# Designs tried in a protein design chat: VH-VL binders against q9umr5. Part 96

Target 1, 268 residues: q9umr5
Amino acid sequence: SYKPVIVVHGLFDSSYSFRHLLEYINETHPGTVVTVLDLFDGRESLRPLWEQVQGFREAVVPIMAKAPQGVHLICYSQGGLVCRALLSVMDDHNVDSFISLSSPQMGQYGDTDYLKWLFPTSMRSNLYRICYSPWGQEFSICNYWHDPHHDDLYLNASSFLALINGERDHPNATVWRKNFLRVGHLVLIGGPDDGVITPWQSSFFGFYDANETVLEMEEQLVYLRDSFGLKTLLARGAIVRCPMAGISHTAWHSNRTLYETCIEPWLS

## First folded at step 22 (VH-VL)

Design pq20
Fold by ESMFold2, fold request of step 23:
Structure pq20 (fold): chain C 268 residues (1-268), chain A 122 residues (1-122), chain B 112 residues (1-112)
Amino acid sequence: as target 1 above (268 residues)
Amino acid sequence: QVQLVQSGAEVKKPGSSVKVSCKASGGTFSEYAISWVRQAPGQGLEYLGYIIPIFGAARYNQKFKGRVTITADKSTSTAYMELSSLRSEDTAVYYCARGSYDSTGYEPFDYWGQGTMVTVSS
Amino acid sequence: DVVMTQSPLSLPVTLGQPASISCRSSQSLVYSDGNTYLYWFQQRPGQSPRRLIYKVSNRDSGVPDRFSGSGSGTDFTLKISRVEAEDVGVYYCMQGTKWPFTFGQGTKLEIK
């Protein structure tokens, strides 16, 4: 039988968005118990990411307890950051595959077509001013906003991303790295036509330098210093990179070819 | 010069709700935290919550047990605070306030509305 | 919640004399960025509050230089070097480090 699958949604999202993914899993892995966590839906997804991590943790504990052989995580968009934090803060997680579905793992910097109904004008160059304040950090977008032109503000003011990346010293860094490294596989999914994640390579732990040139995962300081375990995971052969062109941000969980190529092989 | 103009005084019965408006003029609105603070007669200031209109989301002080709702209309530069299930102890002046940006980043409470008296009486 | 405690709550002062208002927080107000989000407000009789001091010691534009703020960590002070008649009102400290952001109880300054 197949390991249970836990699905964590993204910003302004809900469990209904994953109906096609559920269909694909049912067709290829009949009998798989799939739970799409119905927490922090819609505008509640703007709550501080640490509040969301705590709520998802409470929901995940009983599922993992009933599955001693392990579970899989499929985590979409902002949900991939929630899941990575879960892997760090849970010393008893039993996650085999962590499938990061177009998630801004190294942060977000840019206007998006996805958010234009919220932000009808370009805001990326100015958003750092409120995001890197206690008032802004009370909202999830600001928890992973990463302005490459104000990296010092990011490093010091981020209440979430700079901590789970090990970019700022904190007393739990060693324990969080140990916990994260217990994952079996890290499956990174994304692509150049996403249209929301900026740069799209953030889904693969790539990000801009100060000149807005994208540095790939292996060029990032967090990888080189192995701050939270990426270098160790890659050396184990535990990182799977599955890029796919032609998929917009809202279509990652409703594309059968993507599912069969990038997700299905990891749902043992 | 930024100016915040609030709606007029209200007299309400216990158990009803009140919605106070706060219109910004003379400057931009959506990129700032718009805060709501109240002051009961002869008492101090109490922070209710705030909204950052570009996110369309608010943070609330849990002391009010979900009775407060804060919204904003970016097209009219107006924020709203609604307090439901009114009690006599909700009698207070309600203020809105907007922050500003300076060389150190974001600073709260630079501009204040004139206040709106809400009286809850049976 | 972070509790902000002011002392004294009532402060009668002779014109031309100094005044000092203390504010203590139940937790450190130093944020991860090294800033201390401590603010002082003045409310004159019948008026809306006005920000005087931001981030401990920075005086707002148009605030007389007889007002000064100081302190660190959990203990803060607002000083008025020579009280004038126009200084009558209530003074509040506020912390902006940890949500929910909170005010002190207020200090009513009166002329003897």
Scores: ipSAE 0.848, ipTM 0.926, lowest interface PAE 0.8, mean pLDDT 91
Fold by ESMFold2, fold request of step 23:
Structure pq20 (fold): chain C 268 residues (1-268), chain A 122 residues (1-122), chain B 112 residues (1-112)
Amino acid sequence: as target 1 above (268 residues)
Amino acid sequence: QVQLVQSGAEVKKPGSSVKVSCKASGGTFSEYAISWVRQAPGQGLEYLGYIIPIFGAARYNQKFKGRVTITADKSTSTAYMELSSLRSEDTAVYYCARGSYDSTGYEPFDYWGQGTMVTVSS
Amino acid sequence: DVVMTQSPLSLPVTLGQPASISCRSSQSLVYSDGNTYLYWFQQRPGQSPRRLIYKVSNRDSGVPDRFSGSGSGTDFTLKISRVEAEDVGVYYCMQGTKWPFTFGQGTKLEIK
């Protein structure tokens, strides 16, 4: 028998988006209980990420309680940030595989897909002005917006990402790190042709420095200081990196080759 | 010069809805928080919610329990506030306001509309 | 919700004398960035509100220098060093640190 799988969707998304992933799991792991959480759909995905984390926490508690042998998480896009926060705030989570499917784990510094091509200028250089204010932080996009040219504002104003990354001191840092480290495996999935996650290496805990040069995971201060346990987890051999080219942001959960290569092996 | 012009006064019966408009002119619109506040006769100010039009999303004060809907039309630089299931206690002047950016970032409530009186009476 | 309490609610003042309005919040207004999102507004009779002070002590452009804001944490003050006839109206504090953002009850300033 297989561990139950919990699926968490991304921005402007819904449970229907995962019908192909459900089909793949049913074919390769018959009898697996798969729950696609139907919360914060569409525009509700713009609510503060901490509100979403609380709602998803309430939904996963009974599923985990009924599966003492553990569960797997498959978390897509913005949903991967929700899931990582769940791993930190839940003292009693029993997650074996956390599968992060093209998630902006180190943040986002790119134009939203929801803007028209009416304006030639990029918004990314100016969005920090409202995002790093209490007004902007009430929206999920701003909760993980990471402007590499205003790192001081990010570090001080972020209500979510800077905290779960351990980039800003807070009273829960030790407990969150301990909880996160109870995960069995961290499976990182993404690729250069994603088109939305910017830089795409954010899905592998890479990100821009002040010159917009991508530093990989092992070059990040949060890794080097082991702020939330990433270095410890890698040293245990518990981090799996599965990059794949040729997949656009909306296609990660509907590509069979990706599933077979990057997801299927971890659904024990 | 930025100016916010609101729709005219309305008289409504209990149980109906009202939709107040707020049109911005003389400046840009989409990258600011557009806030809605109200003031009952002889009373103070109360924050209803706000929208950031570039996100296409609003935040609402839970006191109103989903009776408030705030939207924006970027093409006309117009924000809207709709209050449903009206009660006599909703009689108030409704204001819209826009923030601005300075050297330190975003500051709210720099420009105010003229206000819209909504009277809920049988 | 953060409760904002103003004192006094009614403030009769002699022309040319100082005036002071207190605003207290039910919790600290210091945000994670070190800023305190406390604002003061003036509403003259028959008019829309006008922002006077942003982030505790910063005077808006066009606001006379007789207006000053101060305070920290949970306790804030708006002062008018020398009240003029044009200062008649209602003054509101507002917190912008924690949603829902909230106003004080207002202080009505009148000339004796």
Scores: ipSAE 0.848, ipTM 0.925, lowest interface PAE 0.8, mean pLDDT 91
Fold by ESMFold2, fold request of step 23:
Structure pq20 (fold): chain C 268 residues (1-268), chain A 122 residues (1-122), chain B 112 residues (1-112)
Amino acid sequence: as target 1 above (268 residues)
Amino acid sequence: QVQLVQSGAEVKKPGSSVKVSCKASGGTFSEYAISWVRQAPGQGLEYLGYIIPIFGAARYNQKFKGRVTITADKSTSTAYMELSSLRSEDTAVYYCARGSYDSTGYEPFDYWGQGTMVTVSS
Amino acid sequence: DVVMTQSPLSLPVTLGQPASISCRSSQSLVYSDGNTYLYWFQQRPGQSPRRLIYKVSNRDSGVPDRFSGSGSGTDFTLKISRVEAEDVGVYYCMQGTKWPFTFGQGTKLEIK
């Protein structure tokens, strides 16, 4: 029998978006119990990420308790940040595969169709001004906004991403790293044609330097300092990178080739 | 210069709703927090919530639970606050306010509307 | 919620004399960025509120230099070095560090 799978959705999203993924799992791993968490749908996905983490935590606890041999997480877009925070704050999680499906793991710095309210005027160079304030940090987009030209503001004002990345000192950093490292595998999925995650390499813990040149995961300070366990996981052989071109942001959970190549092998 | 003009005074029955508008002129609108604050007669200020129009999303003070809805129309530079299931305790002057950006970052409540008196009585 | 407590609630003052208003928060107002999001507002009779001081001690444009703000952590003070007739009104502190953002009860300043 297969470990249960828990699915966590992203920004402006809902549980219905995963119907094709559910079909694929049923075909390749029949009998797998799959739960798509129906929380923070649509506009509710703009609530502070710590509020979302708390709500999802309450939902996953009974599922994990009923599966003492472990569970898998499939976490899409913004949901991948929620899931990584869950793995850090839960001292009793039993997650084997954490599958991060096109998630902005090192942050977001881009004007995208997904944030259509940002147009007709490009705002990416100015959004830091409100995002790095208590007023902006009350919204999920600002919780992972990462302006490479204002890194000092990001490091000090981020209420979420800078903390779960271990980029700012806090009293829980050691415990969160220990909890995160209990995961069996970290499966990173994304690609250059996503169109929303900017840079798309954020899904692989890559990000811009101050010149907007992408540094890959192994060049990032959070990796080099092993601030939340990336270097340890890589050395353990626990990180799987599965990039795929030709997939737009809304299609990651409905592409069969992507499922078979990047997801299916990790659902045992 | 930036100016916030609110809709006129309203008299309402208990159990009804009120929608107050706040139109910004003389400046930009969508990248600021647009806040709503009220003041009952002889009382202090109370924060209802705010919207950042570029996100299309608002934060609400839990004291009002599901009775307050804050929206914005970017094309007309107008924010709206709707309060439902009105009670006599909701009698107050309702203010909108917009922040500003300076060298220290974002600062709230730089510009205030003139206020809208909402009276709830039978 | 962060509770903001002002003292005194009523402040009669002689014209030309100094005035001092205290504001205390139930928890530190220092945000992770090192800023303290503490604000002072003035509401003259029959008018909308006006921001006087932002982030503890910064005067807004057009605010007379007889107004000053100070404090840190949980304890803050608004001072008027020489009260003028136009200063009559109610003064509010507000914290903007933790949602929901909250106001003090107000201090009514009157000329004796």
Scores: ipSAE 0.852, ipTM 0.929, lowest interface PAE 0.7, mean pLDDT 91

Design pq5
Fold by ESMFold2, look of step 22:
Structure pq5 (fold): chain C 268 residues (1-268), chain A 122 residues (1-122), chain B 112 residues (1-112)
Amino acid sequence: as target 1 above (268 residues)
Amino acid sequence: QVQLVQSGAEVKKPGSSVKVSCKASGGTFSDYPISWVRQAPGQGLEYLGYIIPIFGAARYNEKFKGRVTITADKSTSTAYMELSSLRSEDTAVYYCARGSYDSTGYEPFDYWGQGTMVTVSS
Amino acid sequence: DVVMTQSPLSLPVTLGQPASISCRSSQSLVYSDGNTYLYWFQQRPGQSPRRLIYKVSNRDSGVPDRFSGSGSGTDFTLKISRVEAEDVGVYYCMQGTKWPFTFGQGTKLEIK
């Protein structure tokens, strides 16, 4: 009766992380088929995002084929970028709700106390030097690294984020926009106490300008130009923003109040 | 000045594995890619893969997928390359190399280790 | 994979004469950022390789100005204007545009 749910995990993550989310879904939507895709686990999550998109595409095709009335996506952290690329590259996707759970949708420029081995303070000011090179772009973190102080390097060297955001021209941009716009709802979830996503407003398509002032989604050039369909979706009433304070990055999928408030209503 | 010092020569039997170390000194370690390249006797250079230590992850040439593991230990500034299921054709000098950053970004292969001969014979 | 083809594979040269080494790639080496990630290395007998040229034409520090690199797209050249005895060795081109990054077969330069 309920549409199947496909779950896509994030950086340094695996399917086990979602056991509580699965319990919540089973309690509120009994009989729902939930598949947590067990691909690119742990350190494999650092593979190029286009490789991950290709692998996840192969995994979702049979699930979508068995559910002609549609599916829902719940995509966590880096997984939200994988899912957005899937919506763009799949001519035949049937996704109703795309639920983006604390994902760096406009990029990452992060210092964090909570994942220090990944994002130490000194790393963010220097990481552009490797990330904006062919050597760095072979790693997922660099595929969405967005240094606001080197935006020209980002725009020209990003092999993933600048393309799926329509920030750099490419031959598939029109088709990708059309495909993305077939989604029923875009549910954006995140909050100020995440501790990893930086700025946390990236989960809502906000990001830094050159002065590190956060511009919200409606102030972004990609929104104003409607590069991949955000302005069109907002005008349709298809964008749902569900911010919640007090949740750390690793706790989004194991907080019942967050589930009930931001996720449950969209699992028809 | 950056210096890369590799572990000593190895003689191995077919089917075994070898682990070559590459210790970096004279600078920071964690944000520089460390590459592994090999050269069979009388032959050219072949790129095996590289690691960026701050990410704790490596990229592998698909030709070696499943047999090569590249790791790094940030606390000792040491990178490692392990080649498993050794064959006679794996007899080669194995090099580690590190790049540098200039005003426009990353440039590979500025510093090379001395090389480690790995001989695979029965 | 991008195939890098060098010619000649063996290059005997008289001291003081020019030398030219060709490197061709199976596809364009121009990256999305406009850079061409083409490199030249020298390996003297019994030594580790040494980088000579980065990004087509930029000479590394300490490399004599008799070495020059040129080319674009898929066709590249390393030139030595006047060969000296210390130039004996094998020269490799390498592309760094598309993973896996690949080397040419090498060109052995030797003095007649």
Scores: ipSAE 0.847, ipTM 0.929, lowest interface PAE 0.8, mean pLDDT 91
Fold by ESMFold2, fold request of step 23:
Structure pq5 (fold): chain C 268 residues (1-268), chain A 122 residues (1-122), chain B 112 residues (1-112)
Amino acid sequence: as target 1 above (268 residues)
Amino acid sequence: QVQLVQSGAEVKKPGSSVKVSCKASGGTFSDYPISWVRQAPGQGLEYLGYIIPIFGAARYNEKFKGRVTITADKSTSTAYMELSSLRSEDTAVYYCARGSYDSTGYEPFDYWGQGTMVTVSS
Amino acid sequence: DVVMTQSPLSLPVTLGQPASISCRSSQSLVYSDGNTYLYWFQQRPGQSPRRLIYKVSNRDSGVPDRFSGSGSGTDFTLKISRVEAEDVGVYYCMQGTKWPFTFGQGTKLEIK
């Protein structure tokens, strides 16, 4: 029968946002136990990502323990970063499919028309000044802010993204890589009409160089050095890339075609 | 020139709430952390929390167990600190403070408000 | 929480003599970026605090050069080379490396 599915929400989000996704899973995979974790919703999603990782870890442990055959993760937006950190810090996780639903996996450098109240136009060029300080790193937005014009500041001050990407040396890097590599599949979902994730290719481990030209996953140092296992996963045929145009950031979990094409095949 | 002007002194009963304002002038507001610090009579400084107005989000010292709320109004360049369920040990001078940016990044506590005395007595 | 311990808590000094205030943290204040977020403040009687020193040893503008900061890791010192009457007040260290950011207990400097 079908493995349980755990859903992790994004910034300013709650479990209610996933009602359509739950409906699709029930229709195509009847009997699947689906748990949408109801933690750090609304403004609590701005708490430091390591605090969120700890809270979500406590919630997933009993679910994984009851499912020795494995579980699937569907992780949306900021939630995809929480999930990737979970897979790194849990030495005994049993995740088969990690489905990353429009997540800023290589960071965010967003001047967005969609979430203007979160990322106003003038903020992009100046946000590094507070984000790359202990004061800014107390907020989730700054934990994955990645200013391509201040890469040294990012590499040295990031308390989260630079660590889980293996971009800064730390004593747990080898163990975190080993833990992440226990995942069966990494399913990357996103698209050019998202409107929030910037660049949208961050959802596929692409990101800007210093000229704001997007380098794809295979051109990134984290891939070339295999710092947390991307090169190994790709060589195993374990990375699935499922881009889809025409979907805005808030619609990824409520589009049936996206579900049937990019999500359903991986919910064994 | 940056100035922080706080609301006036208050006398409160135990169990009530107090809301102290901190109006910033002489510069931009939204991209600077605004911190709240208190000092009980004859005692040292204690950090309550801070807000980054552009995020609309605050961090709180857990010592206060959810009694502190920090907000900001960008249109008036004013930060607020509310302390609820007041106790006699909350009698203190409450300060707001703001940092500055230089070539090395953010530096805290460059500018301080004049302080607001809050007295909790029955 | 990072505990900041100042010594001495009371410091009577003769005018024109040096003064030294110690500040010790319960853990290293070196952040991942290589900076040490250790600050010194002066509070004169009846006034708001004033920042004197940022990031261990950098003197703020308008602070007399008789004030100096030093130290690394967990052990820090504020020195006044020649105490003047205007230096009377309470001196605080503060760490800004790990939330919640914390102050030392204060050192009251008085003229003998």
Scores: ipSAE 0.833, ipTM 0.924, lowest interface PAE 0.8, mean pLDDT 92
Fold by ESMFold2, fold request of step 23:
Structure pq5 (fold): chain C 268 residues (1-268), chain A 122 residues (1-122), chain B 112 residues (1-112)
Amino acid sequence: as target 1 above (268 residues)
Amino acid sequence: QVQLVQSGAEVKKPGSSVKVSCKASGGTFSDYPISWVRQAPGQGLEYLGYIIPIFGAARYNEKFKGRVTITADKSTSTAYMELSSLRSEDTAVYYCARGSYDSTGYEPFDYWGQGTMVTVSS
Amino acid sequence: DVVMTQSPLSLPVTLGQPASISCRSSQSLVYSDGNTYLYWFQQRPGQSPRRLIYKVSNRDSGVPDRFSGSGSGTDFTLKISRVEAEDVGVYYCMQGTKWPFTFGQGTKLEIK
């Protein structure tokens, strides 16, 4: 029998978006209990990420309690940040596979096609002015906005990403790292044709330096200092990187080849 | 330079709703937070919430128990505040306000509308 | 919610004399970035409020230099070095550190 699967959606998203993923799981792993969490749909996905984490935590607790052998998380886009925070704040999580499906794990810095319908003009160089303030941090986009040209503002003003990455000191850093390291596998999925996550390597814990050159995960200070356990997790052989070209941001959960290659093997 | 012009005074019955408009002129609209504040007669200022139009999303003071809705129309550079299930204690002047950006970042409440009197009486 | 307490609530002042208004918060207003998001506003009779001071001590453009702000943590002060007739009105402090952002109850400045 298969471990239950919990699905967490992304920005401006809802549970219906995962109907094809559910179909694939049912075909390859019949009898798997899959729960797509129906929380923070649509514009509610812009609420502060810590509010979303609290709401998803409350929903996840009873599912994990009924599955002592463990559960899997499939977390899409912004939802991958919610899930990583859950792994840090829950002392008692029993997650085996955390499947991060094109999530901005090191942040976002770009006016992509998906975000351009939100702000039609180029805003990436100016958004730091609102995002790195108490007014901006009340919105999810600003919780993971990462301007490489204002890294000092990011490090000091971020209420979410700089904390869960261990980039800013806080009293829970040791406990969060311990909790995160209880995950069985971290499966990182993304690709160059995503069109929304910027840089797309953020899905693999890569990000821009001050010259907008992408540094890979192993070149990041957060990895080198092992701030929340990435170096430890990689040394255990628990990080799986599954890049795939040719998939746009809205298609990750509806591509059968992606499912069979990157997701199916981890749904034990 | 920047001007905020609000809709006119309203007299309402308890249990009804009111929608106040705030039209901005003299600059860009979508990248500035627009705040809503009220002042009951002879009383102080109370923060209702604010919208960042480029996100299309607002934050609300929970004191109002979901009775306040703040929206923005980027095409007309107009913000709206709707207060539902009106009570007599909602009688107040309602202000919109906009911040500004300087070299240090965002600063709130640089520009204020003229205020809109809403009177709730049976 | 952060409670902002002003004193005095009524402040009669002789023309040309100094005035001082206190504002105390129920918790520290220092944000993670080291900034203190405390603001002062003036509301003249029959007018909308006007921002005077931002981030504790920074005077807005067009605000006379007889106005100054000071303080840290939870304790803040607005001073007027020489009160003039046009200073009559109500003065409010506001915190912008923790949502919901909150105002003090106001201090009515009057000329004796």
Scores: ipSAE 0.837, ipTM 0.924, lowest interface PAE 0.8, mean pLDDT 92

